# Ledger of designs, part 2: VH-VL binders against ABC transporter G family member 3 (ABCG3)

Target 1, 243 residues: ABC transporter G family member 3 (ABCG3), of Arabidopsis thaliana (Mouse-ear cress) (q9zuu9r114to356)
Amino acid sequence: IAWKDLTVTMKGKRKYSDKVVKSSNGYAFPGTMTVIMGPAKSGKSTLLRALAGRLPPSAKMYGEVFVNGSKSHMPYGSYGFVERETQLIGSLTVREFLYYSALLQLPGFLFQKRSVVEDAIQAMSLSDYANKLIGGHCYMKGLRSGERRRVSIARELVMRPHILFIDEPLYHLDSVSALLMMVTLKKLASMGCTLVFTIYQSSTEVFGLFDRICLLSNGNTLFFGETLACLQHFSNAGFPCPI

## First folded at step 9 (VH-VL)

Design t40 (from t31 with light chain N34Y)
Fold by ESMFold2, fold request of step 14:
Structure t40 (fold): chain C 243 residues (1-243), chain A 126 residues (1-126), chain B 113 residues (1-113)
Amino acid sequence: as target 1 above (243 residues)
Amino acid sequence: EVQLQQSGPGLVKPSQTLSLTCAISGDSVSSNSAAWNWIRQSPSRGLEWLGRTYYRSKWYNDYAVSVKGRITINPDTSKNQFSLQLNSVTPEDTAVFYCARETYDFWSGYSYFDYWGQGTLVTVSS
Amino acid sequence: DIVMTQSPDSLAVSLGERATINCKSSQSVLYSSYNKNYLAWYQQKPGQPPNLLIYWASTLESGVPDRFSGSGSGTDFTLTISSLQAEDVAVYYCQQYYSSPLTFGPGTKVEIK
């Protein structure tokens, strides 16, 4: 995926039109992790949605988005998009939830759906939880937030997407769970899935796992490049990494 | 390199159970990259898929609706083989039975058969 | 169930000439998200099991001569042998793997004229 001169505006009040993303350029190589980082209101979620073709009706996009060199919207099933918060069905086991998701989304090859589900379980390190109930309210023991987040991502993997967009994969995770999530996502990328996701902030341990970084502030792209180049760029300028 | 070798009786009486075995070399019956199928061929039905067994964290079976309730496919990891049992056979079950390996690809899944057993003609007659 | 049909039932072709076999499915086997047709072709010689030739409608299996090719999309597919050889005398089957149950075409017998 690549983008050039990508600008996103939101439908504003009568007195002004607000540019949320301002002339952003970048790309993501197949099988790599590309991270969009920035503080709240930096435009990172808007950029992610623009790349995925998931902008709300209140937003306008200008510029170009290329998928494998083609100017086109990504067809359904060729990509996955994981919302910041996803509703799970607590009365189902992890395996059941993923299986019924596969039945709904993949009606054309029923006998393969179990294999896809088991692969998604393995890919998201959910093997120990596969037969556990998802749960989700105070009278029922269920999965913790890290495991629930991995189930949310596994649901999208059922479509076997080439590109997976994840809005804040570390949302509401403690530091141990966040590190485990990033290790799991790095392993997933090495299996051939292209990952593009947003992060509010990162520990130094997690930062080292990223392949490419797009730093945003107030809609402006402050840096785009490889992780090492990011560190060198800010070190050469005499500033600590903004992460 | 993968070979499938079938064995079992070629004559079965009506109402009895047809039982065939497929021995695997060059791969494992518990491989997470394959599924193990039975297919039959007769002049009246042509090629007909009967069912499969495969291992993904646990064992799974899928059976064709036409034979569901009569069919059982069992893996045997100790002998690296899988078997077919078809109960309550009639003369219309007379066919050449094949075992076959179904290929796996992470992005495409299972679907087509790249290695086949030699075939076993099973005749159902008194 | 997706019903597969083939035409012709039997085909006689001169050595070195083109042979064309048609396969039609009762519903589309195209998965639009991947732009892939879930269709395979098999060759079966007398006394032998079927042998895989083509998958994804047009992708040749390893070791299959390039005189074989597959084309078509959706519900209509063809297998083409560009220059028939003596060893190509066989029955050819199409098979859909889009949905359960897996179904095969009735076969097309190819002979030398």
Scores: ipSAE 0.053, ipTM 0.579, lowest interface PAE 7.7, mean pLDDT 78
Fold by ESMFold2, fold request of step 14:
Structure t40 (fold): chain C 243 residues (1-243), chain A 126 residues (1-126), chain B 113 residues (1-113)
Amino acid sequence: as target 1 above (243 residues)
Amino acid sequence: EVQLQQSGPGLVKPSQTLSLTCAISGDSVSSNSAAWNWIRQSPSRGLEWLGRTYYRSKWYNDYAVSVKGRITINPDTSKNQFSLQLNSVTPEDTAVFYCARETYDFWSGYSYFDYWGQGTLVTVSS
Amino acid sequence: DIVMTQSPDSLAVSLGERATINCKSSQSVLYSSYNKNYLAWYQQKPGQPPNLLIYWASTLESGVPDRFSGSGSGTDFTLTISSLQAEDVAVYYCQQYYSSPLTFGPGTKVEIK
């Protein structure tokens, strides 16, 4: 996927400017992790949604989004989008939840759907949790935030998408769970899935796992490039890397 | 290099059980990047897929409807082999039987058969 | 089950001439999300197991001569031998691996005229 001169506006009565994303350029290579990073209201979630074709009706997009070098619509099942907060069904086991998702989404024979579910469990490192109840909130024993987040991503994987867009995969995760999530996502990318996701802030350890970084502030792209180039860019300007 | 070596009797009487073994070298029967298949070939039916066994978190089997209920495919991790058992055979089950490795990739799914056993002619007659 | 058919049942071609074998599937074997056709071609000589020639409809296996090529998409596929050689006398099978059960075509016998 690539984007060129991408501008997104949200009409508002009480703003000096309705531009949320301002002339952004970038790309993501197959099988890599491309991270959109920035503070709150930097436009990172809006950029993610624009790339995925998930903008609300109130938003207007200008510029171009390319998939494999052409301006094209992504076919059904070719991409997945994981919302910041995802509702799960706590009365089901992980395997059951993924299985029913496959039944609802995929055509084909029952045996093929079983294989897809097992693949998603393996890809998201959920083998130890597959037969456990997802569970609910603090009123019942269930999966922790990290495992629940991995289940949410695994649900999108049953469609076997080429590109996976994830809004804040580390949202409300503790530092250990956040690191495990990033290791899991890096492994998933190495298996051939193209990942594009947003992050508010990153530790030094997690930062080293990213392949490419799109750094946003107030709708402006401050940097786009490989992780190593990001460190060199800020060093050349006399600023240490902020991450 | 992966190599599949078949063994088993070439003559089986009607109503008995056909039993063949495929020994694997250069790979593991429990490999999560492969599935282990049995295929037979006869003049009347051509090439016919019978079933497969594979390991993904646990052991799975898929069997062709035409032989379901009569077929069992078992892995043996200690000997690095997998076997075919076909019950209640009739002369129509006479064929050359092949074992074969099927490659697996998460995004593309199961692929072609890249390694085949040498084939075993099994004749069902009295 | 996806039924595979081939035509012709047999084909006699002069040495050095083009041989063309068709394969049709009862359902599309193109997974549009990946833009991949789940189809393979095998060559089988007497007394031997099938040998893989082509996978993903058009990708040649290592060691397969350049005179072999595969084409087609969806439900219709073609194996072409651009210049038939004596060693190409065999039966050729197509095979789908899109869904279980895995199924083969009935075969096309290629002979020298």
Scores: ipSAE 0.051, ipTM 0.568, lowest interface PAE 7.8, mean pLDDT 78
Fold by ESMFold2, fold request of step 14:
Structure t40 (fold): chain C 243 residues (1-243), chain A 126 residues (1-126), chain B 113 residues (1-113)
Amino acid sequence: as target 1 above (243 residues)
Amino acid sequence: EVQLQQSGPGLVKPSQTLSLTCAISGDSVSSNSAAWNWIRQSPSRGLEWLGRTYYRSKWYNDYAVSVKGRITINPDTSKNQFSLQLNSVTPEDTAVFYCARETYDFWSGYSYFDYWGQGTLVTVSS
Amino acid sequence: DIVMTQSPDSLAVSLGERATINCKSSQSVLYSSYNKNYLAWYQQKPGQPPNLLIYWASTLESGVPDRFSGSGSGTDFTLTISSLQAEDVAVYYCQQYYSSPLTFGPGTKVEIK
């Protein structure tokens, strides 16, 4: 996937449009992790949605998005999109939830649906939780935030997407859970899935797992390039990576 | 390199049980990336899929409706093989029986038969 | 069930000439989310098991001569042998793997004139 001169305007609470993403350029190679990093209101979620073709009706996109060299929207079903907050069915086990998702969405033989579910469980490191209930009421034992987040991503993997867009995969995770999530996503990318996701901040350990970084501030792309080039850029400017 | 070697009797009397075995080399019957199939071929029906067995955290079987209730496919992990049992056979069950590996690729999203056994002609007659 | 049909039932072609086999499915075998046609072609010579030639409608299996090619999408598919060789005398089957049960075409016998 690549984008060139991508500008997104949003109608605010007034009738005039505001530029939320300003002339952004970038690309993601197959099987790699590309992160869009920036503070709140930097435009990172808007850029993610623009790339995925998920902009709200109040937004207009200018510029071009290329998929495998073609000017094309992402066909619905060829990609996955994981929202920051996802509703799960707490009365189901992890395996049941993923299986029913596969039953409704995939063509093919029954074992293919089972195989996809088991692959998603393994890919998201959910083996120990596969037969546990997803969630309960505040007094009942259920999955913690990290496991619930991984289940949300696993549900999208059931569709077997070529490209997976994830909005804030580390949101509200503690440092150990965040590291596990990123190691898991890196392994997923190595299996051939192209990952594009947003992050507010990252630790030094998490930062080292990214393949490419798009830094945004107030809609402007401050840096786009490989992780090592980003570190060198900060060092050359006298500001080593803060993490 | 995956190879499938079939064994079993070529003659079965009506109402008895047809039993065949397929030995696997170069892969595991419990592979998470494969399913193990039986397919038969006759002049009147052509190629007909009968069923499969596969391992995904536990063992599963899928059987064709045409033979459901009569068919059992069993894996044997200790011998790295899988078997076919077809009960209450009739002369209409006369066919060449093949075992075949079906491969599943997570990202390719398809399954086809890439390795076949040599075939076993099973005749059902008195 | 997805019914597979093939035409012609039998085909006689001179050595070095093009042979064309058609396969039609009763339902689309294109999964648009992956842009993949779930169709395979097999070659079966007398006394041998079927041998995989093509998967994804157009992708050649390793070791298959480049004179074989597959084309088509949705419900209509074609196997082409660009320059028929003596060893290509066989019966050719199409097979869908889009949905259960797996179904095969009735076969097309290719002979030398």
Scores: ipSAE 0.065, ipTM 0.592, lowest interface PAE 7.3, mean pLDDT 78

Design t43 (from t31 with heavy chain E102L)
Fold by OpenDDE, look of step 11:
Structure t43 (fold): chain C 243 residues (1-243), chain A 126 residues (1-126), chain B 113 residues (1-113)
Amino acid sequence: as target 1 above (243 residues)
Amino acid sequence: EVQLQQSGPGLVKPSQTLSLTCAISGDSVSSNSAAWNWIRQSPSRGLEWLGRTYYRSKWYNDYAVSVKGRITINPDTSKNQFSLQLNSVTPEDTAVFYCARLTYDFWSGYSYFDYWGQGTLVTVSS
Amino acid sequence: DIVMTQSPDSLAVSLGERATINCKSSQSVLYSSNNKNYLAWYQQKPGQPPNLLIYWASTLESGVPDRFSGSGSGTDFTLTISSLQAEDVAVYYCQQYYSSPLTFGPGTKVEIK
């Protein structure tokens, strides 16, 4: 996936400008992890949505998004999108929940759907939790935030997307859970899934797992490139990357 | 307002160590939005960046290659100051030395020398 | 290292006239990711440290008179004083902060003709 001179406007959202994303350029290679990093209201979620073709009707997009070199829209099923806040069915086990999702979304025989569900469970390191109840508002008695987030991602994996967009996969995760999440996603990428996701900040260890970084601030791209290049750029400028 | 006050001897003998101190007021030496630098100026070499120290979860030091191996820049959090030590000085090291703050904000991209010390002429002579 | 050069070495301009100083970098200081030039201009008066005038090649520092302006991109930059004032007599330096080590130009001395 690649984007050129991508600009997104949204009326009434910002105090000083309707432009949420300003002339952004970038790309993500197959089987790699590209992170869009920025503070609150930086436009990172908007950029992610723009790339996924999931902007709200109130938004207007300028520029071009290319998938496999073409301007064609990604067909349904070819990509997944995980929202920052996703609703899970607490009364179901992880396996039941994913199976239910597979039943609704996938064509074919039940045995095929079962296989896909098991693959998703394994891919997201949920094997130990497959038979556990997801839990509701009192999720502390059920799955923890990290496992819940992985379940949300697994839900999208049942479609075996080539590209997976994730908004804030590290949201409300502790350092250990965050690292586990990124290691899991890194493995997923190594299996051929292209990952594009947003984060606010990360540890040094997590940061090192990214292949490419898009730094966004107030809609402006401060940096785009390889992770090492990012570190070198800021170091050369007199500061290590602070996030 | 940020102020940098330099102190140290203005005369150093060859082969000895040049030592200067820069006291900071209005900011912290461990600020995550600043780097603390030493720069010297001479008619022969012009303005020359020597090195810097800064805190980003840990202390970092960067030195110019021209003085690497002879230079040490140390922060002192207790006194809110940073120092310069230049070993084995020669007459070629004679210059006006400045301490300076490089301000930096990651998300705004601002990065420049905004505050300077008054300067200290250091003469290397026997 | 990025080497900075300036021209001319010295410039004599009449009061109220335009002064133009050129700066050149041995390598581009334009960052492709943000399209910003990592170039600053400083003014230095005798007995004083350098004082920041312009950063990002064309952005005026707060408090700097608007008669000062910066232009250019990549490797070629220009500092312009639209109407030279008596207080503008000084040495002007360009500086790149694109990469370490930070390097300064040799300076241009501006005097009143």
Scores: ipSAE 0.140, ipTM 0.664, lowest interface PAE 2.5, mean pLDDT 91
Fold by ESMFold2, look of step 11:
Structure t43 (fold): chain C 243 residues (1-243), chain A 126 residues (1-126), chain B 113 residues (1-113)
Amino acid sequence: as target 1 above (243 residues)
Amino acid sequence: EVQLQQSGPGLVKPSQTLSLTCAISGDSVSSNSAAWNWIRQSPSRGLEWLGRTYYRSKWYNDYAVSVKGRITINPDTSKNQFSLQLNSVTPEDTAVFYCARLTYDFWSGYSYFDYWGQGTLVTVSS
Amino acid sequence: DIVMTQSPDSLAVSLGERATINCKSSQSVLYSSNNKNYLAWYQQKPGQPPNLLIYWASTLESGVPDRFSGSGSGTDFTLTISSLQAEDVAVYYCQQYYSSPLTFGPGTKVEIK
């Protein structure tokens, strides 16, 4: 996937300073993790949605998005998008939730749906939680934030997307859970899934796991490149890397 | 190189159980990228898929409707082999039986048979 | 169940000439999400198991001579031997792996004329 001169604005606003994303360029290689990092209102979620073709009707995109060198809309089932906050069904076990998601979304021709669910459980490190209720209600014991986040990603994974867009995978996670999430995502990328996700802020340990970084501020791309090149770029300019 | 070596009796009486084994070299019966199948071939039916066994976090079996209820396919991880048992055989079960490896890819799903056993002619008669 | 048919049932071709075998499926074996045709071709010589020639409709298996080629999409597929050799005398089968149960065509016998 690549994007060139990508600009996003709200309908009726034509001032450049009012644009949410301003002339962004970048790419993500197959099987890698590419992170879009920046503070609140930097445009990171808007850029993610623009790349995925998920912009709201109130927004307009300019510029180009390329998949494998060609301008194209992504086919049904070729990508997944994980919202920052996803509604889960607390009365179901993890396995049940994923199985019903597979029944609703996968054709009955190509995969054994139970095997698809087991593979997704294993890929997202959910084996110990597979038979536990998702929960989260006053009267039900439920999964913690880290496990719930991994279930949200696993649901999208049952469709076998080649590209997975994740809005804030570390949202409200403690440092241990955040590290587990990033290690899990890096393993998933190594299996051939292309990951593009947003992060507000990362620890030094998590930062080292990223393959490629797109840094945003006020809609502007401050840096795009490999993780190590990011550190060297800002160090050579006499400033610490903005993390 | 993956090789499949079949063994078992070539003559079985009606109403008895046909039992064949397939030994695997160059791969593991518990491989997460493969499934282990039995296929038979007769002049009246041609090539007919019977079923498979495979490991994905646990063991699974899939059987063709035509033999469901009579067929069992079991892995043996200690010997790196898998077996076919077909109960209550009739002369219509006379065929050449093959074991075969079916490849599996996380993204593409089930695929084609890349390695076959040598075949075992099993005749069902008194 | 997806029914596979082949034509002709048998054919005789002079050495060095082109042989063409057709295969039809009763429903599409093309998965639109990955744009792949779930179809394979096998060669079977007397007393031997089937031997994989082509998968994904057009991809040659390692070690298969380049005189073999596969084409087609959806429901109609073709195996072509561009210059028939003596060792190509065999029965050729198509097979779909799009859905369970896995099914094979009835075979096409290729002989030298």
Scores: ipSAE 0.125, ipTM 0.617, lowest interface PAE 5.0, mean pLDDT 80

